# Ledger of designs, part 224: VH-VL binders against o60147

Target 1, 175 residues: o60147
Amino acid sequence: MLEKNKYLYIFRHIQTNQVLLSQGNVLKKTALFQLPYPLQKPVAPNGMRPAKLRKDHWVPLLKVEFPNESMFQSVFMQLLNYRKYRSVQPLTSDLLKLPIPVRRRKIMRQEVPNTIADLADILNKEKFPENSVRLQLSDKSDSEYADWPPSVQIDSEEIKLSRGFREKTTVDEAR
Below, E stands for the ipSAE of ESMFold2; O stands for the ipSAE of OpenDDE; V2 stands for 0.75 times the mean of E and O plus 0.25 times the DockQ between their complexes.

## First folded at step 11 (VH-VL)

Design jb15 (framework fv_dargistotug; at its last look DockQ between E and O 0.04; V2 from the best seeds 0.00; counts 0 for: pae E 8.3 > 2, placed apart)
Fold by OpenDDE, look of step 11:
Structure jb15 (fold): chain C 175 residues (1-175), chain A 120 residues (1-120), chain B 106 residues (1-106)
Amino acid sequence: as target 1 above (175 residues)
Amino acid sequence: QVQLVQSGSELKKPGASVKVSCKASGYTFRSYGMNWVRQAPGQGLEWMGWINTYTGEPTYAQGFTGRFVFSLDTSVSTAYLQISSLKAEDTAVYYCARGTYYLLTGFDSWGQGTLVTVSS
Amino acid sequence: DIQLTQSPSFLSASVGDRVTITCRASQDISSYLAWYQQKPGKAPKLLIYDASTLESGVPSRFSGSGSGTEFTLTISSLQPEDFATYYCQQDYEYPTFGGGTKVEIK
């Protein structure tokens, strides 16, 4: 039997810093469904859900390898739930005082650190075996957004993914 | 155990409307999208669209706009498919299927199907 | 929309046979392909997802392979209960199904 999916890929938009979760190293077009529709039809960089997936606008943030599919599924769903929870929370009075475009940008700027923090929180609660989860970041400094439990082993090497695409292979490196 | 239970078979005349229900149980209803799939007699499977059970936002596949309406009653974990102005070509088995697009490829749970027959 | 072409449309086989069904996508869908089994009067049943991952409870005689545009479903040793219609399905974009492959008794 082939190994079940145990990899989580997280991408960020280069302009809006919005975050997409992916069960594969290639973004699906349907991944955009993770993003909410605006009241009116804006296109990035105004935020919300772009009409089309521009893979070249999405860069890898991190890759997580779990011991098995069950753990992957659990964490993936929890991440989505955390994001949903935040999205429905009432806006603070300070945010409400800002013009809508400024407000949206401010909120979107927090998606990357929030997602990383959420991941760490979820993993802390799950209490997975020590060094059973492998975390690889595109920028190692992003790991500083959270305190990681002993279950997480952070790779010293940064991830090598093409924008919105699969991991680089020997052929890809030649391009 | 995940279960999707659909309403019973329908016999309608052309021009009438039908509303098919799909009641979900055994999981968090709002955590998975609900898809609708049509299968005409002796034909293949056709994805009609899906509804975001969290937001209530429906998305319709090409060819299923206008007369087809997806809706929810989250209080009873139920999704609905309404077809108006029924035509003979709408005769088919309609399935609801739990979507896993957030997490997985494919639909891992299906209703038993609802036969809608449109005949004069 | 992404078109999926299955081949063959019909396949006659005997119990114990190795059966292979092919699904071709009109464009690169990575590994975002699923396989279903459907028996007459029943809803489809998920067999494989992510091109090669076996759904829980599905017998190990079923396997999937492929990526990009070419995919295969293999039944290593056909059992009596395996005579059915099989569909491939992609969700790289909006979901679409292949035309189906009916596996019949020879």
Scores: ipSAE 0.530, ipTM 0.846, lowest interface PAE 1.1, mean pLDDT 89
Fold by ESMFold2, look of step 11:
Structure jb15 (fold): chain C 175 residues (1-175), chain A 120 residues (1-120), chain B 106 residues (1-106)
Amino acid sequence: as target 1 above (175 residues)
Amino acid sequence: QVQLVQSGSELKKPGASVKVSCKASGYTFRSYGMNWVRQAPGQGLEWMGWINTYTGEPTYAQGFTGRFVFSLDTSVSTAYLQISSLKAEDTAVYYCARGTYYLLTGFDSWGQGTLVTVSS
Amino acid sequence: DIQLTQSPSFLSASVGDRVTITCRASQDISSYLAWYQQKPGKAPKLLIYDASTLESGVPSRFSGSGSGTEFTLTISSLQPEDFATYYCQQDYEYPTFGGGTKVEIK
């Protein structure tokens, strides 16, 4: 029995570099629940959640094509768990020396490289067949945040966020 | 238990200088940056900047680059604000303030304030 | 810079009244807003942080709400010790303060 390919979409915020994971190329409002919201002491020390989802503020970071649902679900759940683990770590003394907004931005600035490294770590530990997972990035230099296993084929084409046309055929990406 | 104790009020002439102290106790001084806030008579609060208490590196808000100097003496857990070439518009209460332990909004510890009066 | 606009600038009220003060940000600041109470000759006192969380030792008659660009501070039943000036403050970026709301005895 054949399974249809499944895609993991990862978005970044254009200003803060925060990261959201999605099953679709359009973010749902509930994706914001992945970001910590400070409610009480102790609070999530590294989170910021916008009041509403501004789709024009979230752009594709990368897209991962899995050959089946089982592989997708395994990687997606593990990736959420890695993010949860990072979000509850105590602040280091180096961060405590800084004003709160500087601390937040330093932590958020690491979300892109950390998510990419976590994805690669998961894929290195999973026993997926060679070249079974296709990775496409919006900026190919971001692949340098991690060492990728033989199971991953990195697409030579970058993800483009544009409307309109160019000499070759284009498609709209979710915004 | 966290306390910030500032030096007493100052009366100055235009062109003089003043150095306000802020002595911290009840926490590890070098683990938290120190902020400075100005409040002119009858006016609101204005963030002046902060100093990294580990490195001694100051950051000044726009409009406070020049005559305003932040410094430290870490051996006595004390931050300083020095204002040179005092002008009448420098008349204000100057506060030192510290943020909370976590990524929380606001300053949870304030000095009592130091009134600097500059009169012609 | 992120500008914070408080409304009203001045409020006259009686003991027992419900008081609501608003703070509007010039851009989305998530929930990174604090509220302070300041009495004459005293330093500001932190009441509420992260928009809605009461600081330790603050009476439960104080509450905060809002996110994004619109925030409110509410005092459910005004007490004699609550006559003061109230400020909002953001630190989504480097801090800025609202202009203040003076609450006076009617």
Scores: ipSAE 0.008, ipTM 0.543, lowest interface PAE 8.3, mean pLDDT 82
ESMFold2 (binder alone), look of step 11: mean pLDDT 93; pTM 0.949

Design jb16 (framework fv_dargistotug; at its last look DockQ between E and O 0.03; V2 from the best seeds 0.00; counts 0 for: pae E 4.3 > 2, placed apart)
Fold by ESMFold2, look of step 11:
Structure jb16 (fold): chain C 175 residues (1-175), chain A 120 residues (1-120), chain B 106 residues (1-106)
Amino acid sequence: as target 1 above (175 residues)
Amino acid sequence: QVQLVQSGSELKKPGASVKVSCKASGYTFTSYGMNWVRQAPGQGLEWMGWINTYTGEPTYAQGFTGRFVFSLDTSVSTAYLQISSLKAEDTAVYYCARGTYYLLTGFDSWGQGTLVTVSS
Amino acid sequence: DIQLTQSPSFLSASVGDRVTITCRASQDISSYLAWYQQKPGKAPKLLIYDASTLEEGVPSRFSGSGSGTEFTLTISSLQPEDFATYYCQQDYEYPTFGGGTKVEIK
C-alpha cells in the first residue's frame, strides 16, 4: 500500500528554531526523541528537548516530494544520520565560552541552516533524475543555505502558514 | 527564595587588591552560571564575564582579561571576584547576577552590589 | 560585539503618563532582549525577558514589544515607584547592555 510519491516534512519550532523531521504533515510525539536532551521539568537547566510536543509551536519549514519510497527512505535515513552525528560532536571552545542559555540558543539557531545544507548535500551525492525531487519552502530565501542539484525542482509557491500548523485548515482548500 | 548576598563595601588604595564574595541560596548553585556586572558611579551597566559554576571555568569580557579573576567555592555556594592592582577607574559597584541554564533571556537574580572605592 | 542604543537617554514625566523607551540593536538579535529597572542605590530588577514576557511579580502596566533590531518598553500609566533608570540587555551572543534611560519625576 506504498504510495508512488512519498513526502518528507521538516518542521521548525516557532521560538527556538529547532528542527524536526517527519514522514507526515502532523508530528508524532515520538519526534521529540530526535532532539539530544530531554527536558525533565518545564524549565530544565540541562535540556534542549521540550518536555512535551506542543503542536502549536511547530510550523512547516519545508516539504520534499520524492517519486518513490526507495528514494525517500535513502534520503530520510541519511538525514537522520547527519543529525545524530552532529548531535554527539564535541562543542567548540567558542561555544563553551558562551553562557549556558546563550550557547544552547546559538546551537538551536544553527539547526535550520544545518538541516537544509545536509539535505542538499545528500541530494547532490545521489544520482536522481533531473527535476525528480520537488522542494517547497515556507520561506524561499532559506534555499540560499545550500546549492541544489539538477534533480531538485524548487517550487515557486511557498508553503502558506495558517493559524494552526496544517496547510489545509480551510474548507475552501479541502479536496 | 533565590538570594545572592554580596560582601560589604570596600575602601582601597591604588595598587591594592579586593575580593568580593557572592553567596547564593534558594537554588542549586551549580545549575546556573554566575555573571559579574560593573557600574561606575553615574554610569551604565557593563558585563564583565561569567563563571561556569559546574566546571569552575571563567570567561572574561574584552577589557577584563587581566586584573580580574572569577572563582568559586561550591561547598558554600559562593562566587568570588578578585581585582588586583586596583586603579582609580575601578571605583564602581560590582554585582553578581545569576544566569540560567533555561532558554530564558536575561539575569533573573542580582546581588545587592558591592561598592569598591579606590582613592589615592 | 552587539551594540544596544537606548532612546531617550532621559525623560521627565508625571504620574499617570504613558512612557515609551526604545532599544535598537546593531544586528538582528531575534527576541533575545531583556529589560531592567534600577532605582538609586539598588540592584537592577528584571522586568521583561524574551522581549515581551513579564517577569513574575512585575505590574501589568509594564509591557515589551519588538523583535530583530527594534524593541520598546512601555509603561502605560506611570506610578511614583516607577521613577528609575531602565536598561535593555541582549544575550543573543555575549551579553551587552544599553546605555540606560533615566525617568525623572516632573
Scores: ipSAE 0.259, ipTM 0.696, lowest interface PAE 4.3, mean pLDDT 85
Fold by OpenDDE, look of step 11:
Structure jb16 (fold): chain C 175 residues (1-175), chain A 120 residues (1-120), chain B 106 residues (1-106)
Amino acid sequence: as target 1 above (175 residues)
Amino acid sequence: QVQLVQSGSELKKPGASVKVSCKASGYTFTSYGMNWVRQAPGQGLEWMGWINTYTGEPTYAQGFTGRFVFSLDTSVSTAYLQISSLKAEDTAVYYCARGTYYLLTGFDSWGQGTLVTVSS
Amino acid sequence: DIQLTQSPSFLSASVGDRVTITCRASQDISSYLAWYQQKPGKAPKLLIYDASTLEEGVPSRFSGSGSGTEFTLTISSLQPEDFATYYCQQDYEYPTFGGGTKVEIK
């Protein structure tokens, strides 16, 4: 009998920098439900929910391995809640002064660093055992977006996933 | 403990409307999507769609647009399925089921089902 | 929509038998497949998710395997309470169910 999945995969859109969370290393089409649905159904890169999942447009941001599935679930749900919370916050006066397309782009640019910061914050609050959480980033420099608690060990090796898929192939590396 | 409790059986005439309720308890209602599944007598399970309990956005499966409406009352952690212009072929047991599609959990909690019988 | 084809539709077995049910997907759904058990007059019960992960509280005699387009539910030793209808379900896209497999007593 196999243990429950204890991995969190985070993907970013190559154009909009929107973020999708995934318990699997292959993105589900229904993962798009994490993104807000616009009133007039704009298509990416408008910073809203695309009509279809283009797996080749999503690249892995990071992979997190938790000690167990329970810890994963806790962190996963909290991440979603953090994102939801931000999405419903009133826009600042400065943002409101910007044209809508510019505003949207500015907000979307913050999704990656915000998600990473959220993850670190959640992990800091959870107080997991030292070095019990393994973090692997596609770009190690992204780890600088947050201060990580002692529970997190950052792998020196970058994550090797294909765009929206499980394994990185030679073709994917050439892209 | 997670529980989904649905409203009782309904007997309707063709052309009438019915509204089935699904009250959730034992968890944060807005943290999980609510799915609706239909099962005609002696038939298999058919996914009708789901509603995002946080945003209120409904998504309907093909074949369940128009006469089928998902709605919420988050204040009482309840999801609703309304069927208008009922037809005999709408006779079925309707289930609500908890699930989120960004997780690997499937539909882990189900209501007990509501039998809707449409007969002249 | 993704079609799931279960086989067999009907299966007669005895207590203690090893039972195998197959679910085939019309396209690659990775491991995003669940198995349910449904008894007459009752709601479906989740048995397996992510193709092979046993739901909490489900007996260990149940197991799931497979990935991509072919999946299998196995009951290692059929018990009296296991006579029911079993459904596979994918959630890679909008959810769809298999046609079901009724396991009957021989």
Scores: ipSAE 0.474, ipTM 0.834, lowest interface PAE 1.3, mean pLDDT 89
ESMFold2 (binder alone), look of step 11: mean pLDDT 93; pTM 0.951

Design jb17 (framework fv_dargistotug; at its last look DockQ between E and O 0.04; V2 from the best seeds 0.00; counts 0 for: pae E 6.3 > 2, grease 19.1 > 18.9, placed apart)
Fold by ESMFold2, look of step 11:
Structure jb17 (fold): chain C 175 residues (1-175), chain A 120 residues (1-120), chain B 106 residues (1-106)
Amino acid sequence: as target 1 above (175 residues)
Amino acid sequence: QVQLVQSGSELKKPGASVKVSCKASGYTFTSYGMNWVRQAPGQGLEWMGWINTYTGEPTYAQGFTGRFVFSLDTSVSTAYLQISSLKAEDTAVYYCARGTYYLLTGFDSWGQGTLVTVSS
Amino acid sequence: DIQLTQSPSFLSASVGDRVTITCRASQDISSYLAWYQQKPGKAPKLLIYDASELESGVPSRFSGSGSGTEFTLTISSLQPEDFATYYCQQDYEYPTFGGGTKVEIK
């Protein structure tokens, strides 16, 4: 068709539960720039970025199908903006009371529910047609982090892939 | 500006107890956890655990559950390490240490250390 | 728990030498590694945080590198005041320290 479906791919880190957003079904190394980067004092918290992208450490969290590129781009950029806004907020008093590694873990573990809530908030504010946006989750219980607008159709099938968003692969083609 | 000042060295007999103090200044005491680190003579550094200075709840590293007790007096911004039933193997320098405000690695503020010597 | 293995445990060097100390972690700890200098009778002093960031007031001849499981502290031109014991420390989990590297005058 003239306007083809566009997908938003969201990944979760298997150990830290950090989240990365992707416009493709394979993560690019530049996606790591979405995570906080060390900055000089007294700037917002940093130091949580992995040294390099280990694609085997990032698994599907959810996939969103949009009817066209314009809707995809709008939602994708808003998600990045929500994430950037949150990353520069001062640490709360209850986080500052905790040892550094505990603070990191607590912040990182909020990335999944925060991202899902952000997505829903954006979609609730958009005026998309009923059932025009298809959401597929790796764990359907994660939909409970938010209230979804009528525009969202939550797929009854969970993402079965444990190694990314591609279908079952054959033996590696490269030698 | 941030300072951690520890109590003086102690000479104790086996079976006695000791209480090391660590007085903090230059920051809001209850906003940062306090860590304790041991260094036996001629040996490396060993993290003993930490105490949440707001709630008073301690966490002990493996091997430090039992005879080692962390406590606080927040009214004077002071953390304490108490060691009961002292053994010769407890002879060490004991440090208090604090991490940074941010999510940065490492302890950027240390007490001067308290030597505890246990001998018969 | 995460073990840190420091190498070498001891080295002799002269003023002006380039000194390299390594720290190997038993698992991927990202960049959550610090380096300390400790002189006899003194508390450790933080030199490097987040694997490669120089702490304020630390001379630029000190540098850190590495990520994941292998990390390096380098002193580009050893000075008399640099003879000390150096420790690595991770806080990816609750902290652990390397065994130390004693840098002695030759």
Scores: ipSAE 0.014, ipTM 0.592, lowest interface PAE 6.3, mean pLDDT 84
Fold by OpenDDE, look of step 11:
Structure jb17 (fold): chain C 175 residues (1-175), chain A 120 residues (1-120), chain B 106 residues (1-106)
Amino acid sequence: as target 1 above (175 residues)
Amino acid sequence: QVQLVQSGSELKKPGASVKVSCKASGYTFTSYGMNWVRQAPGQGLEWMGWINTYTGEPTYAQGFTGRFVFSLDTSVSTAYLQISSLKAEDTAVYYCARGTYYLLTGFDSWGQGTLVTVSS
Amino acid sequence: DIQLTQSPSFLSASVGDRVTITCRASQDISSYLAWYQQKPGKAPKLLIYDASELESGVPSRFSGSGSGTEFTLTISSLQPEDFATYYCQQDYEYPTFGGGTKVEIK
């Protein structure tokens, strides 16, 4: 039986740089539950959970292909845990000195590099077989955010997904 | 082994309140969302909503706002469903079900269900 | 909300039969569909997730297929223990269930 859950897609919000994880190349609306829900219900781009999924606001960051679903699940869960851990950590004194909007922006700017670094860290710890994990980035330069283990093969070709879903068409490339 | 154990059957009068518990074991409680599903006698499954076990944030499906309250006691890995101002139409089996809104499609573990009967 | 329409609502079959149940979504839900089996007096049991992924411990005679708006659950050879009600469920948005398909003995 073919395992479909062997692909990790990571999307970033074009305005807030928030990150969503997806087991499919189409973001589902419930993916937004990954984001914190503020008490006063602010709407993005305040760096919180938007009320609605606007697929056109999310662009692919990277795609990871795992050898099997078990490996995928392990990495996926760990990524979420890493993110949760960071979200609940006390803010540094330096951050607390900043106005709230500035603070939020600064924190949000780190989500993409942090997620990439987390992924690399997780993969380093998992010790998967050499070249067993295939990584495709929307921007190859993003691979520089981390040192990748031998288990990761970085594709030379950039990911070709449209915003929030499906493969890019010629129309999408023209945008 | 993942287990969800719910409280026993309830018999209530209209206007009363009921609180159903769902105790989780065999996994990290706060790592999975908890869903509530209603099934009226002889009817299909109806998703009532879910609660984020990590944040405590409840989300209610349309039609399940107001009288329905999801809550948690994370110290004992338990989720609760409270229904106030019970009506006859609330007679149903209520299930708690573990779900991963972010990873897997579907609810992979279910409580045994709690029958709530509302009768005058 | 996304509506899921199952067909048929009732299905009579014999042991050994190939059984197919269809679930139609009111909109494109990609592959975010699950199938459940429910026996009388019991909680639903997850059979298939992500349209075609077999849940651990589920017999291989069960299979799911489809994407977008059309999905199918197939039991290749119906066993005595397979007589039950089957539900499809999507979580592309807030979860919704199909109306169910009761598989009965012919």
Scores: ipSAE 0.420, ipTM 0.821, lowest interface PAE 1.4, mean pLDDT 88
ESMFold2 (binder alone), look of step 11: mean pLDDT 93; pTM 0.952

Design jb18 (framework fv_dargistotug; at its last look DockQ between E and O 0.05; V2 from the best seeds 0.00; counts 0 for: pae E 12.0 > 2, SAP .5 > .496, placed apart)
Fold by OpenDDE, look of step 11:
Structure jb18 (fold): chain C 175 residues (1-175), chain A 120 residues (1-120), chain B 106 residues (1-106)
Amino acid sequence: as target 1 above (175 residues)
Amino acid sequence: QVQLVQSGSELKKPGASVKVSCKASGYTFTSYGMNWVRQAPGQGLEWMGWINTYTGEPTYAQGFTGRFVFSLDTSVSTAYLQISSLKAEDTAVYYCARGVYYLLTGFDSWGQGTLVTVSS
Amino acid sequence: DIQLTQSPSFLSASVGDRVTITCRASQDISSYLAWYQQKPGKAPKLLIYDASTLESGVPSRFSGSGSGTEFTLTISSLQPEDFATYYCQQDYEYPTFGGGTKVEIK
């Protein structure tokens, strides 16, 4: 029997830096619905929501292990809410002065740091037990985007996750 | 408590239209996608599509394009399924089902179903 | 679309029996599979999600296992209220359901 879901995986798009949340180490196609702006005709990066999931375009950003499923669910939902909140906020005057493509790119570039900051903020508010949450980053420098509460233990090792899907195995490394 | 309450049974003639409602309560309506599932008499479950309750964007499964329209009235936390140009084969129970479409697997809350009977 | 094939379509069992239902996916869906119970005239009820996570309020006699393309729902000891039709469902892509397994009294 598989363990209850207690893992949060966050992926970023290699071109647009858009972020997808995943309850598993394999991105499912429906994860794309996290992106609010569907493409009419063009493909990413011109649009915000690719028509199809290209797993090879998504790389792992971080992995979070929670003590239990309840904590995972709480944090996951809050992350989505934070994202939604930002998406509906009025654009600043500075952004409005930019051409639409430039504006979109600028907004998308903030998704990674914003998501990391959101995660830290949520975890700070949740006041989980010390070292009860394990955070593993693809790039350790990304941890600098936020101040992490005592509940978070940052792993010294980077995550070993292939693009868009399962963790790397010895077989994968041999390829 | 999460509840989805659907409108009552419908009896229609071929060519007519029907609009089924699904009123949600006990949770934030716009935080969960709403799915529609069809079940013909004595048959299995068939996913028809879903509507993003936040954006209003509908997505229809293959075979449910054209005559099927998902819509919302967020002010009353209600989702609607409209079927036009009804056919006999549209006779089925239609369910609305709440889902965290991009988060968790499974529809954790269902309406009681609405029987639509199409008969001449 | 991803096809889910359930087996058996029909299963006769007695109270107290161990019941196993299988769901096979046409492709790898990781663990993105749910199980539902449906009784006549009622809406489906979510039992298991993410292949093995028990939905809140569901008796512990229900369990799910599997990943990839092979999944199993197990009822450790069948109770009178468990006679129903069971469906598997995936949402790795657009959701699809299995054909169902009717568990009836022997």
Scores: ipSAE 0.340, ipTM 0.799, lowest interface PAE 1.9, mean pLDDT 88
Fold by ESMFold2, look of step 11:
Structure jb18 (fold): chain C 175 residues (1-175), chain A 120 residues (1-120), chain B 106 residues (1-106)
Amino acid sequence: as target 1 above (175 residues)
Amino acid sequence: QVQLVQSGSELKKPGASVKVSCKASGYTFTSYGMNWVRQAPGQGLEWMGWINTYTGEPTYAQGFTGRFVFSLDTSVSTAYLQISSLKAEDTAVYYCARGVYYLLTGFDSWGQGTLVTVSS
Amino acid sequence: DIQLTQSPSFLSASVGDRVTITCRASQDISSYLAWYQQKPGKAPKLLIYDASTLESGVPSRFSGSGSGTEFTLTISSLQPEDFATYYCQQDYEYPTFGGGTKVEIK
């Protein structure tokens, strides 16, 4: 049984800058299925899916507090749809000229700004009450990737990095 | 299931040309780039470049411009390497290798190699 | 170009030995490194990609580690079929290969 809540947590990969969405502040291994590339070697143009979830590689990017579950679910699914839509678009001719590894890295490096812009676009199109959505960033300058609607209150404090950088160990790891 | 089958060995004189073929099967040809890798006898591997199988645009590594030409026939899922004005130093095994567009991998499928021997 | 230096160039070992091969990059290449096995007269075979991810169908005795500039391929218990030449390859930029490590029977 999944726990639904009104918080959206967004993580970025420390090396590739890929992005994962989560309902909780710790990623579940099924989060990898959000990436547009399945575990097989697919034809989709927009980056890569790692073979396994390395929890020590994923750090907080931002957190969003919604006033209710319905708003959270709407925004969460729209974000996933934006990412899937982008993943099937034809690549530009400039990208197609690049060697495959270089192309992959350029595509992955756009995931942070693209996700932030997508979130803002969704929130601008929704008619949420003023200051009803609270946004907290790990790096406040990332808010500059988008224009935010009146419904969004950007928290003055950045996300604390020490607990969001590393996954906690389990009691059975020494076995 | 994925297979890359190359044309047979070639014995050539200096100054001649050779065209090596690489026929792909078991996957969508235009969804994966095709790389060419050279290995001189007793030596290591050297990346020569690649061709975008969707657009047909080749990219050559430094040192492989001019005499080396990559091309495609997508109707038969085949990539080609043409070497003109052959020199003795071109004696090598030439491999085609498939790149994976969307994973951080090297080359996951290789042809069996084509030995090109250039001798007087 | 990014240069990869493998060590040792040659290694003599017995069945059952633990074998370690090192690949050093001339600059930080993150985790964009692959390992290949090549037997005489055969094409290279991909073993490891993304520094530590095992390719499908590769025995679990093979493992990779490292990031940045130093990478390691380990064979935990050498088998008769593992006597071959091993190459590292980066794809951080235009691909380059290491010089190879030949593993032979002692």
Scores: ipSAE 0.006, ipTM 0.489, lowest interface PAE 12.0, mean pLDDT 81
ESMFold2 (binder alone), look of step 11: mean pLDDT 93; pTM 0.947

